# Designs tried in a protein design chat: VH-VL binders against q9nrl2r1430to1533. Part 348

Target 1, 104 residues: q9nrl2r1430to1533
Amino acid sequence: GGVHELSAFEQLVVELVRHDDSWPFLKLVSKIQVPDYYDIIKKPIALNIIREKVNKCEYKLASEFIDDIELMFSNCFEYNPRNTSEAKAGTRLQAFFHIQAQKL
Short names: E, the ipSAE of ESMFold2; O, the ipSAE of OpenDDE; V2, 0.75 times the mean of E and O plus 0.25 times the DockQ between their complexes.

## First folded at step 22 (VH-VL)

Design o4 (framework fv_iluzanebart; at its last look DockQ between E and O 0.79; V2 from the best seeds 0.72)
Fold by ESMFold2, look of step 22:
Structure o4 (fold): chain C 104 residues (1-104), chain A 122 residues (1-122), chain B 107 residues (1-107)
Amino acid sequence: as target 1 above (104 residues)
Amino acid sequence: EVQLVQSGAEVKKPGESLKISCKGSGYKFRDYWIGWVRQMPGKGLEWMGIIYPGDSDTRYSPSFQGQVTISADKSISTAYLQWSSLKASDTAMYFCARQGYDLKGSYYFDYWGQGTLVTVSS
Amino acid sequence: EIVMTQSPATLSVSPGERATLSCRASQSVSSDLAWFQQKPGQAPRLLIYGASTRATGIPARFSGSGSGTEFTLTISSLQPEDFAVYYCQQYNNYPLTFGQGTKVDIK
């Protein structure tokens, strides 16, 4: 596929990680630290996992890459009530993602 | 290839400070927890604590909380273990180790540094 | 703190024979159990994680079993290079804890 498309998704992941509201999404949630998380969220994903999958060329289609990012936000909103800092950060980062994706 | 390279052996006196290092390569350093493990001469393994370099999230064993500082500089892919005032009882081998993960939220040590021998004696 | 207890302290086994190492947890650790090998003068090496999954590059003669509080490492045909100290380690809760080790000597 497209070398420029894959480079664009790599760049987008870097921009998401650098964003101030990335803090809830940087790493896979630890079950030691959040014991009930994996009782509620059955398809876990985080930016560190998405970055690894891009680097290993594990996405066959661009839609698979986008689906993982949207799943990340969906998980956040499923686990966290809308008034939490985590959900507010997710809302702002998701808006940033949609804007940056259009610029590519 | 995943590689963790630690700083060289140290011979120190009680009361001196020390900072030892662990440099990671062959993977995205900022995306994996790094831990420190002590092995006293002739003894087993003791977990000291871990840090996530991407956000500096740090967790200590209660036995080592306040006794050492764990830190990382993700810009140079390096983790650190430091003492402000060494004691003779700090004489040991110190290993750094990376944690892999599974999709059930568990983290386990998968790659280890070669160890740094610290000797503290008058 | 979850105490990990290994038995026996020392195990003497002839090359080609089966070695069986035991690890007990003071409370359930589910399957969050790893086994490490440490040869004299070397860093530990991961053998098994998730109680039963062999790490990449580990020979098939190493196998792990168990869940909850009782775990076993089996070496199905001991080789001369397998003499070492073996540690179990739980990663189910903080603090992360190791067993005291089992030394495997060649008989």
Scores: ipSAE 0.590, ipTM 0.893, lowest interface PAE 1.7, mean pLDDT 93
Fold by OpenDDE, look of step 22:
Structure o4 (fold): chain C 104 residues (1-104), chain A 122 residues (1-122), chain B 107 residues (1-107)
Amino acid sequence: as target 1 above (104 residues)
Amino acid sequence: EVQLVQSGAEVKKPGESLKISCKGSGYKFRDYWIGWVRQMPGKGLEWMGIIYPGDSDTRYSPSFQGQVTISADKSISTAYLQWSSLKASDTAMYFCARQGYDLKGSYYFDYWGQGTLVTVSS
Amino acid sequence: EIVMTQSPATLSVSPGERATLSCRASQSVSSDLAWFQQKPGQAPRLLIYGASTRATGIPARFSGSGSGTEFTLTISSLQPEDFAVYYCQQYNNYPLTFGQGTKVDIK
């Protein structure tokens, strides 16, 4: 992409990525590593995909952006049991997101 | 436009170290896997490994595990392939390639660098 | 590892003729199969991914088919610029593996 000032969506994604608990969400799950993932998760998404959508100006409303972020967390909690590191990280990151999203 | 530009040809001797580079542009470098593929003279393509610049997650082919080091610097959109001690058998063309993805968790090489020729001889 | 075997090793075809290249996997790779074209002195170019989807900018004369363990790349009418080496590659499991290539040369 070209050089431009970060939008509110871009800035929030940057903050999510920088968070210590972003590791489960940075990239789309590989079915090589998790063979059954896509049998369970039907609307896969990750921060790299969301970032690309932001960059392409695909989000016209804040609600659309928020929906994708919430989907990302929903997928995590659907696939990962509560006691997993992924779910625990997701819980913390989602809480952080909810606070930051109030600025949108 | 997505582009991968690799460092220039190398002429080395056995035992020397080497680090070649691959710079990506035209896309968010940190958000795509990037891999290395070896092609020995007159031979086919060999997958060496991949790295995700966003978190430096790295995967090696068993054949190249411990033989090379793959790394990336996302701040300058550059991936690296390096040897601590070259062998004559390392003589080959080395390609970097970006892995695109579908929404089914599959990753395929969609863009390639122009290649870096490495010649190792005494 | 999954072994990819291409046939024939060399395919001699006249311009305008149909070329059919085969790729076999030692075990199922679903549809996680790509085809690449490589010309002398150049990097490989993605032709097909997902076994049957043409990459952006690839002419319609290139088509891929198959699933599981048997795959085919078809060039409906060979053009002069199509003489090259073609590789299939599975990305269904690590390590990623390529076929040994099929050379398409002029008859």
Scores: ipSAE 0.802, ipTM 0.929, lowest interface PAE 0.6, mean pLDDT 96
ESMFold2 (binder alone), look of step 22: mean pLDDT 93; pTM 0.945

Design o5 (framework fv_iluzanebart; at its last look DockQ between E and O 0.94; V2 from the best seeds 0.82)
Fold by ESMFold2, look of step 22:
Structure o5 (fold): chain C 104 residues (1-104), chain A 122 residues (1-122), chain B 107 residues (1-107)
Amino acid sequence: as target 1 above (104 residues)
Amino acid sequence: EVQLVQSGAEVKKPGESLKISCKGSGYIFTDYWIGWVRQMPGKGLEWMGIIYPGDSDTRYSPSFQGQVTISADKSISTAYLQWSSLKASDTAMYFCARQGYDLKGSYYFDYWGQGTLVTVSS
Amino acid sequence: EIVMTQSPATLSVSPGERATLSCRASQSVSSDLAWFQQKPGQAPRLLIYGASTRATGIPARFSGSGSGTEFTLTISSLQPEDFAVYYCQQYNNYPLTFGQGTKVDIK
């Protein structure tokens, strides 16, 4: 019944997930599928985790939300060589994020 | 409250096709792996495979690869298990289950559907 | 394929007493081990994940321990509703595999 109210954080996550270059970031990397990932990346994060944190109102400041999104990109660039499809997707999605984040 | 609701019991003949369903609610369906587990009458549990509905990433147990198809329709929050040609040996209880995760990249089944009994006999 | 072996096959225990269930993996699964309870005609229910972490809503009488290849589920004081079949399951590598189950029944 009441007014459906999508938070700015929820809306931004939806836009990131919709983007064609979101595919490396949709879900937490599987240890089975990528066994060495967690030897290299110590603060893992992905869009599914960020969405859960938004749904649970765990972000008190926009800066906390932005920090998690930037951490997600930083992890991508740390794990993946520059010439990989993952790193290229990360670069394009990060540029998109910077434009969308101006709305916060 | 996370819920997985499966389609009802099926009685089929060998050679017939079948598609059973598992509808998730109380969570973001596209953000969690969902899997299928077989339990033959009087026997234990067997993992069949998993799918991530957000991108359709699908992994099969070698024992079931080519025997079944796992799919999802994210627009209605529903996962499917299907056979193109049932065998009598497919008679079993089939469960769907969602996977939770930890921050070490491990995934574990946390919520289960009620089961769908499939009986295949002449 | 990692084979999970449970013992004993059947465990007879009096209500109020302690039950100890064992699960052995054919190779190390680190702490990627879950325990499930299944009652007749019902779906499995998650009890323990990460070898020792109790799932949400699971009573404190259930505890898990172990790592690598040897794991234990302990029920510190059995209640009438605890008589069921218990399965361990590794999620360290594909294929995901279950033990064959331990039936806990009334002595």
Scores: ipSAE 0.693, ipTM 0.902, lowest interface PAE 1.2, mean pLDDT 93
Fold by OpenDDE, look of step 22:
Structure o5 (fold): chain C 104 residues (1-104), chain A 122 residues (1-122), chain B 107 residues (1-107)
Amino acid sequence: as target 1 above (104 residues)
Amino acid sequence: EVQLVQSGAEVKKPGESLKISCKGSGYIFTDYWIGWVRQMPGKGLEWMGIIYPGDSDTRYSPSFQGQVTISADKSISTAYLQWSSLKASDTAMYFCARQGYDLKGSYYFDYWGQGTLVTVSS
Amino acid sequence: EIVMTQSPATLSVSPGERATLSCRASQSVSSDLAWFQQKPGQAPRLLIYGASTRATGIPARFSGSGSGTEFTLTISSLQPEDFAVYYCQQYNNYPLTFGQGTKVDIK
């Protein structure tokens, strides 16, 4: 039930964070570093934020958790051109996520 | 409860090396920036730099770049501030602090360590 | 760097009175402004962030206002425990910078 799902979400986030391609997603983008980011991305999110939500039991359904992860990737692809290292990392990490999400 | 606990007071001589620590608890250490702030005796606060323990991303104030080294050991939820060669002018209180965040990409210090007094004199 | 200037340097106020502290930025910092309270021998404590949002556990008598380059911290009715040094700090651009502080002491 809920406890099992919470544990599953927590474990999945750990696996995402440990992935070699997690570097663009570990922390919320700083507007100091990327001044125009929040002019473009209106629903910012990162793995640290998602983990916080997991810890606070804010996800009641697996679909909600998956939606946030997909949002994270969507933001990356919206802001970063396809030929960037960020986008390429995102593509690989998303593929990994899709495989792992089947276990939820 | 979020807590930052710093190492004890230090009494050193010029030229000596020093590494002080800041241990975080009550939160996911790797998921928040942690910074160092200097306060010389009777003076104000000075931002030294920050580190993200999750990936060791480190940012320094220009005034402290090359003067100190900020590092972290995420395995023990500890951040460090170190000098290779202390000067008398390094005498100060040193605070570590966690940076919280908003969803607009801004980061602000929300929790502070108790401070570490460093005294450097001949 | 963005220079933060606080005024006055010292503010003498009687218990129960209103205290108004000013903080000016050399250039706009939007609302990326925090206020801290520091008592002797203690670490700074976050009072306000985002220029006007009170931190968790901070009494309602503390309020922050302003945006851009002019900011104000108001203590509506000064309590004995409020005598301290107050710092403003911008986190809009690197390097992060603090004001020089305003000391609120008893009149």
Scores: ipSAE 0.882, ipTM 0.944, lowest interface PAE 0.5, mean pLDDT 96
ESMFold2 (binder alone), look of step 22: mean pLDDT 93; pTM 0.941

Design o7 (framework fv_iluzanebart; at its last look DockQ between E and O 0.78; V2 from the best seeds 0.76)
Fold by ESMFold2, look of step 22:
Structure o7 (fold): chain C 104 residues (1-104), chain A 122 residues (1-122), chain B 107 residues (1-107)
Amino acid sequence: as target 1 above (104 residues)
Amino acid sequence: EVQLVQSGAEVKKPGESLKISCKGSGYYFTDYWIGWVRQMPGKGLEWMGIIYPGDSDTRYSPSFQGQVTISADKSISTAYLQWSSLKASDTAMYFCARQGYDLKGSYYFDYWGQGTLVTVSS
Amino acid sequence: EIVMTQSPATLSVSPGERATLSCRASQSVSSDLAWFQQKPGQAPRLLIYGASTRATGIPARFSGSGSGTEFTLTISSLQPEDFAVYYCQQYNNYPLTFGQGTKVDIK
């Protein structure tokens, strides 16, 4: 996409980061703090990594950007049981994302 | 260019408070852990703790828990190390450092501030 | 707490010669090991992370090896600017810990 699409990616990431339910997704999960995470999740991603990819112009299509955001939620639901605070936050943030992604 | 710029040298007396700063630029300050490392005169390096400015997640070395406060103000891209009551034994060089990461979830110090010399004497 | 022990404390080496620095961990740190260089009055500088990966801009004469508990930093063909103190540091678990340093002196 064009320059206006890249600006939309940046704005959407800012809105996701500012959302109250972003807390499980702000930073790459620490191996020290969650030792078994990388035994289960093989394609890790977080909002800080996605923001850096936007700023380095690594997304050429909106679908690539959307795929990384959806991977982030998929990882959350794969690692966390659905009744956990993390999974509930993921469900709410994903719903917000779907509404906001209409700008893409 | 990633830069960490620390506040200037301090000369203090025992019992005084102190807050030193570390300003990050050239990267998204809220997206990286910042740590503090002490180096006493003629000695090696000691990890004091880290903070993630994006959510204020803070981890202390047990040796420094309750002895210092690590904080950040993300609106001005600045991390802080502070003492409520300095001791002569706090005389040291204090470095801030940013942690980079890998996709295996490991975090390691990649960029360092220039250091802040704190001298505590009467 | 994981204790990092460096040897030797001081290593005397002539310019152009090879230096080999050792770092031992009291328990396995996998490959979560970094090496730093520090010159007097300066901040530490990252040389190696992940036990063997050179940081950006670090000359090829610096190489790291090892895993688990035993690690080595090798400096091939020492240059005048390489005389410094070198620290290893594990980041496998909290608290993060440094070795006590190896000073590389001119012989």
Scores: ipSAE 0.631, ipTM 0.896, lowest interface PAE 1.5, mean pLDDT 93
Fold by OpenDDE, look of step 22:
Structure o7 (fold): chain C 104 residues (1-104), chain A 122 residues (1-122), chain B 107 residues (1-107)
Amino acid sequence: as target 1 above (104 residues)
Amino acid sequence: EVQLVQSGAEVKKPGESLKISCKGSGYYFTDYWIGWVRQMPGKGLEWMGIIYPGDSDTRYSPSFQGQVTISADKSISTAYLQWSSLKASDTAMYFCARQGYDLKGSYYFDYWGQGTLVTVSS
Amino acid sequence: EIVMTQSPATLSVSPGERATLSCRASQSVSSDLAWFQQKPGQAPRLLIYGASTRATGIPARFSGSGSGTEFTLTISSLQPEDFAVYYCQQYNNYPLTFGQGTKVDIK
C-alpha cells in the first residue's frame, strides 16, 4: 500500500494485530481445520475482515467498529473453553482493546 | 487493483538452488493466504502449498512437503517458493495465487500471478 | 486426497453452441468447488466459486451448478474467446486438488 494517514480505526486494528495475543484473531478460522466451527459460530469475523471493512469505509460509527471487535471476542469465548490458549489470549487482547477504544 | 507479479523465468541445472518470488499489491498482503501452484509442461494444475503472511502459517501438499520451502516477507509484500536442489523434473510453470474467502471459512484462489517458468536441464 | 475427475477430456463445440463440462469428486466437497479458465500462455482465471457463484467480471454465459460430488460448468453460448482449458478445483479439504482439465476447442 501507499503512504496514507491511518484513521483511528485503522490505527487501532494495527495495534491489535501487533499485540502478542492477536494470533487467534488474525485470520478467519479455516473450515478445513475446524470443521464444526461454522456450525457453532454464525457470525464469523477476524481482524483481517475488520481491516477490510475499515478500508472500505464500511464503519460510519465507532460503535459499529466496536461491535465487530466485540463480536470477534464473543465468538472466541463461545467456541473456546476458558482454559484454552485462545480464550486466554482473547481475554488479554480484549482488555487491551477496551483501553484503546476509549480513545475513539 | 489486486495484482500479483512474479519474478522472471529461470534456467537452471540440476543440483542448483532457486528462489522465486511473488509480490502482491492493491490489497493488504498480510491479510490473505497466498499459494503456489505447479503446472508441468502440457499438464494440469497442482496445488503445492499456501502461506498466511500475517503470521507465516504455512501448509504444504503432501506431494511437495520437504521438496520446497514456501515463505513470505510481509515487509515487502512478497511470497517465495524455493528449492535447495533442483531436479530436471522440477521443470514447470509456477503460479502464485491469492486465496479469497467467504464467511463460511472457505478459501478459493481469486487472483493469480502471471507465472514463472522454471527450466531445469543439464 | 480428494480426486477430481473432469469429463470429457476434450469438448469440441461450435461458436454459439452450449458447452457442458462435468467435474466429479471422489468424495463430497459440499459446495467448495471452483472453476478456472486457462488460455495458452496465461494464468488461470477464476470463473466460479462456491460451485455456483460467478466471480466478479465473469460473463453471465458462464454458470456453475452442483453440490457434493457432481458439478457442472455451463457456457450457454460459446464465444470465440471461450476456447480454452477449464479446471475444477475443490477447496473442501487438504490437499487442495484440481481436476485434470477439459479442453474446449472449436468444432
Scores: ipSAE 0.880, ipTM 0.942, lowest interface PAE 0.5, mean pLDDT 96
ESMFold2 (binder alone), look of step 22: mean pLDDT 93; pTM 0.940

Design o8 (framework fv_iluzanebart; at its last look DockQ between E and O 0.93; V2 from the best seeds 0.82)
Fold by OpenDDE, look of step 22:
Structure o8 (fold): chain C 104 residues (1-104), chain A 122 residues (1-122), chain B 107 residues (1-107)
Amino acid sequence: as target 1 above (104 residues)
Amino acid sequence: EVQLVQSGAEVKKPGESLKISCKGSGYQFTDYWIGWVRQMPGKGLEWMGIIYPGDSDTRYSPSFQGQVTISADKSISTAYLQWSSLKASDTAMYFCARQGYDLKGSYYFDYWGQGTLVTVSS
Amino acid sequence: EIVMTQSPATLSVSPGERATLSCRASQSVSSDLAWFQQKPGQAPRLLIYGASTRATGIPARFSGSGSGTEFTLTISSLQPEDFAVYYCQQYNNYPLTFGQGTKVDIK
């Protein structure tokens, strides 16, 4: 991945974080507050982790970055029932992401 | 390089208000919890609370709930600890610290500020 | 809250000797246990997290072991710069709690 792709990833993460529906995804779930989370979710991830990976240039391909974002949503839908605020927020944020990802 | 730089020593009287600061640099400030730890003279460490600057999610120790206010200004990468009315018993060193994380959802203090000495006496 | 108890309160050792510090939790904290070193006039420094993982830049002579309720910090060969107070801290449940500290001083 070149510097141009890195900038695109950075910008997209900023847009995701600023989105009103980013609240379930901003930080890694604390096992203190959700004791069973890591019994269910085996590949935890959040926007703060993804941003860290971007900053460390760990994404060499756009597909890798997209996979992590999709994993983040997948985890949300796996753990949270459809009628929860988290799942609903995830649905909207994912739709937003899919639109923005077309620019990558 | 990750750094936490705290505001200078304070000498106050009982009843006065105080707000001390902790500025983070060398990392994405909004993406890590920042905590405050009290150390009274000659004593051990006491967890006071934490804040996530990204969304201002704040957690207090029961012992400090209602006694202090933890806040953050992400625009300047700064966390705050404040008292509305100091007591002599608030005399202590106050440390801020960043919480790192593992992928098992655990958070541990990995970087510390240099501390702010607060002295409260009449 | 989870009470962390360290022993001994003071450990006197000679340079080059092994130092063994104990930390006990009132209930299981799994491996969510950290060790910190604090020297006079300084902030605590992270030594170990996850009960046994050495933090970046920490010398190999420091090692942590244990799980559940019993934990140990070992300094295999004490160096002059290692004389300090050591704290254990659990981050398994709120409120986060520290042990009362073990002072390692020169014999």
Scores: ipSAE 0.890, ipTM 0.947, lowest interface PAE 0.5, mean pLDDT 96
Fold by ESMFold2, look of step 22:
Structure o8 (fold): chain C 104 residues (1-104), chain A 122 residues (1-122), chain B 107 residues (1-107)
Amino acid sequence: as target 1 above (104 residues)
Amino acid sequence: EVQLVQSGAEVKKPGESLKISCKGSGYQFTDYWIGWVRQMPGKGLEWMGIIYPGDSDTRYSPSFQGQVTISADKSISTAYLQWSSLKASDTAMYFCARQGYDLKGSYYFDYWGQGTLVTVSS
Amino acid sequence: EIVMTQSPATLSVSPGERATLSCRASQSVSSDLAWFQQKPGQAPRLLIYGASTRATGIPARFSGSGSGTEFTLTISSLQPEDFAVYYCQQYNNYPLTFGQGTKVDIK
């Protein structure tokens, strides 16, 4: 057959992971490492979870994928004060995401 | 299918170095913690530490801190456990295992490698 | 360090009967408790995580219960292939710790 086509969702997640500001979002926050996180954040999500959902074809609409990515940023801004490295990274990565998402 | 394939058995002398490997396949290697677990002959299981290959975040059991190095090479989907100077008491079976997660931020071992027997004797 | 204590050390049960394995934590681990089966010469296999959630592919005869400091693994109808050592393991805090194991012998 022809070349294997990556899904647009898969490619976008790869681009987000490669971005320098992805470090707060790469993995689900560990309850051991950040004990109060799950007292504050009730709908946790991270790039590793989003990639797994893409791989399992759990997103039926582009809006569902976009909602999970935006939830990821919303959680970051809810948990982290605006002057933290995490919140600043989130702002920059979200801006990058908005540019890339125009292609969906 | 998720698989973890470990390097073969090793016979070493005290003072020698060693690096054993664990290759993951069937999943996104960089998205899951990999841990190492020791089982001394006839004994139970002991957690040694874990690494997240995506960013090299590494956590050690206090019993193994400074005794071993845990590392990963994400370009070949491989985690490593290494000693700079083996002791006879390092004789054991060593397992690698992947951690799954739940949405409450807990991580638990879900898939295991077949084990690597390390024998250290003079 | 959270010490995990299993009892009994050895359990003899006839095929088709119920086996009940106990695991106690020295402090609360909430529901962050896993059970593993290890057969001779093999790697451990995940049976239960989250105290009560059965892992993929694990037969329904295996069930876990408990929270906090007291946990139970139940095998409702022991099969010949269930001869093994069973370990509980907490993942509520570092260091991650295992119990000493319960050996299940088929009577």
Scores: ipSAE 0.676, ipTM 0.898, lowest interface PAE 1.3, mean pLDDT 93
ESMFold2 (binder alone), look of step 22: mean pLDDT 93; pTM 0.941

Design o9 (framework fv_iluzanebart; at its last look DockQ between E and O 0.99; V2 from the best seeds 0.80)
Fold by ESMFold2, look of step 22:
Structure o9 (fold): chain C 104 residues (1-104), chain A 122 residues (1-122), chain B 107 residues (1-107)
Amino acid sequence: as target 1 above (104 residues)
Amino acid sequence: EVQLVQSGAEVKKPGESLKISCKGSGYHFTDYWIGWVRQMPGKGLEWMGIIYPGDSDTRYSPSFQGQVTISADKSISTAYLQWSSLKASDTAMYFCARQGYDLKGSYYFDYWGQGTLVTVSS
Amino acid sequence: EIVMTQSPATLSVSPGERATLSCRASQSVSSDLAWFQQKPGQAPRLLIYGASTRATGIPARFSGSGSGTEFTLTISSLQPEDFAVYYCQQYNNYPLTFGQGTKVDIK
């Protein structure tokens, strides 16, 4: 990717963070707060980590960026039952993401 | 360059209020926990609590819960430590510190402010 | 609360010599253990996190080891700038707790 792609990734992350349903995804899940999380989720990711990767230019392709965002949602659905507030927020934020990602 | 700059030294009387600040720069302020650590004269370090400025998630040490307020204003990249009524026993150096993280969900203090000396005359 | 106990309280060492500092936790903290250096009038400085990983910019003479309840910080050849107080801290559970410190003095 290039400077234009990194600016688009940055803007998309900003839009995701601003969304009302971003609260389960803002920061890496704390091992203190959720002790069993890392027994279940082997490829952890969150919006703060994705933003750091954008800032360090670690995404070379838009597909790599999209894959990390989708991994974030996949982790949410794997860890959280579908009727939880976390899973419902994930469903709504993922739908928003798919709309915004068309602009990449 | 990650930098935490704290407000200047304070000399106060018992019963007065105080709010000291910690301004973060060189990183996304809302993406990292900020903590406060007390060091009483001649003594070691004591964790007071932490806040995640991105969502205001706040955790207090039981020793300080109800004794201080930790807050942040993400619009100016600043965290605060506040007393409503100071005591002489609050005389100490107060540090803010940022927490880095690893991909196993552990958070550790990686950058520290210069400290704010608070002196409360008996 | 997890109590962190450091020993010795004071360690007298000549420049160029090896210093070994101990930190014990009252219950397992896995590898969630950090070491900090603090000089008079200064903020603490991160040396080691994850029990054994050196922080960015920390010289190789600093090394950490241990897991569970017993941890060691080793300074393999003390330099004049290494005379300070050293603290361990666990971040395995709330409240986050520090040891009481080990002062490394010139012998």
Scores: ipSAE 0.596, ipTM 0.895, lowest interface PAE 1.7, mean pLDDT 94
Fold by OpenDDE, look of step 22:
Structure o9 (fold): chain C 104 residues (1-104), chain A 122 residues (1-122), chain B 107 residues (1-107)
Amino acid sequence: as target 1 above (104 residues)
Amino acid sequence: EVQLVQSGAEVKKPGESLKISCKGSGYHFTDYWIGWVRQMPGKGLEWMGIIYPGDSDTRYSPSFQGQVTISADKSISTAYLQWSSLKASDTAMYFCARQGYDLKGSYYFDYWGQGTLVTVSS
Amino acid sequence: EIVMTQSPATLSVSPGERATLSCRASQSVSSDLAWFQQKPGQAPRLLIYGASTRATGIPARFSGSGSGTEFTLTISSLQPEDFAVYYCQQYNNYPLTFGQGTKVDIK
């Protein structure tokens, strides 16, 4: 991707991290804390991982970046019931992301 | 290049307070756990605890719970280990270390600070 | 806590010889096992993680094997710079725990 795309991805990640509802997504789920997580979620991802990929210029297209963000939310909704704080936070953060992603 | 640089050696007396530091560079400080490991003179390594600077999530070893405080200031990419009242038995080398991760949710120490020697004696 | 036991306590080996270090866990740690090398006055250095994956920059003569409760670190041909203390460490459950270390010294 171009310099502008990289910058846009970096900025969007910063905005997601700063969001009040980012707490379920800041870091990769610990296997110690959630032993069954990786039996269910086969493509784990979190904002720290996405940021690393941005830093390494692994996203050549905006669609690739968006796919990883959507995967992150998908994982959350797959593992967490709708009435959980995690799922509720994810719903709000995803809505925010969708608005911001239109600027990409 | 990932680097962890710790504060210098400390010589203290029992009952004194102490706060040592570990500054990370060469990576996004908020995105990796950072931990503290004690090594008493001539002894092995002991896990003390870890902190995620991004949200200050902190975990302690039961052996060190309530004995020390682990904290971080992400604005300056620095983690801290502190005692409110040192004991002679706290004499040791203290290492900070970053936890890398795999995609299976496991975290392992991949980079280490150079260590901070703390000597507590009357 | 999971107790990690290393053997032998001291391993005397001549340069060029194979060194085999053992690490046992009191309960299964899957493959969440790391090996560290520590030289006097230095910080530990990561050698192996995931029981068998060499860390970046680690020479091929270092290899790790095992799973569950039994693990081995092998140095195929000991070099002068390899004389040190080696620690295994499990990161499968809290609290994270280290073995007591194996000292590899010159025979």
Scores: ipSAE 0.887, ipTM 0.946, lowest interface PAE 0.5, mean pLDDT 96
ESMFold2 (binder alone), look of step 22: mean pLDDT 93; pTM 0.940

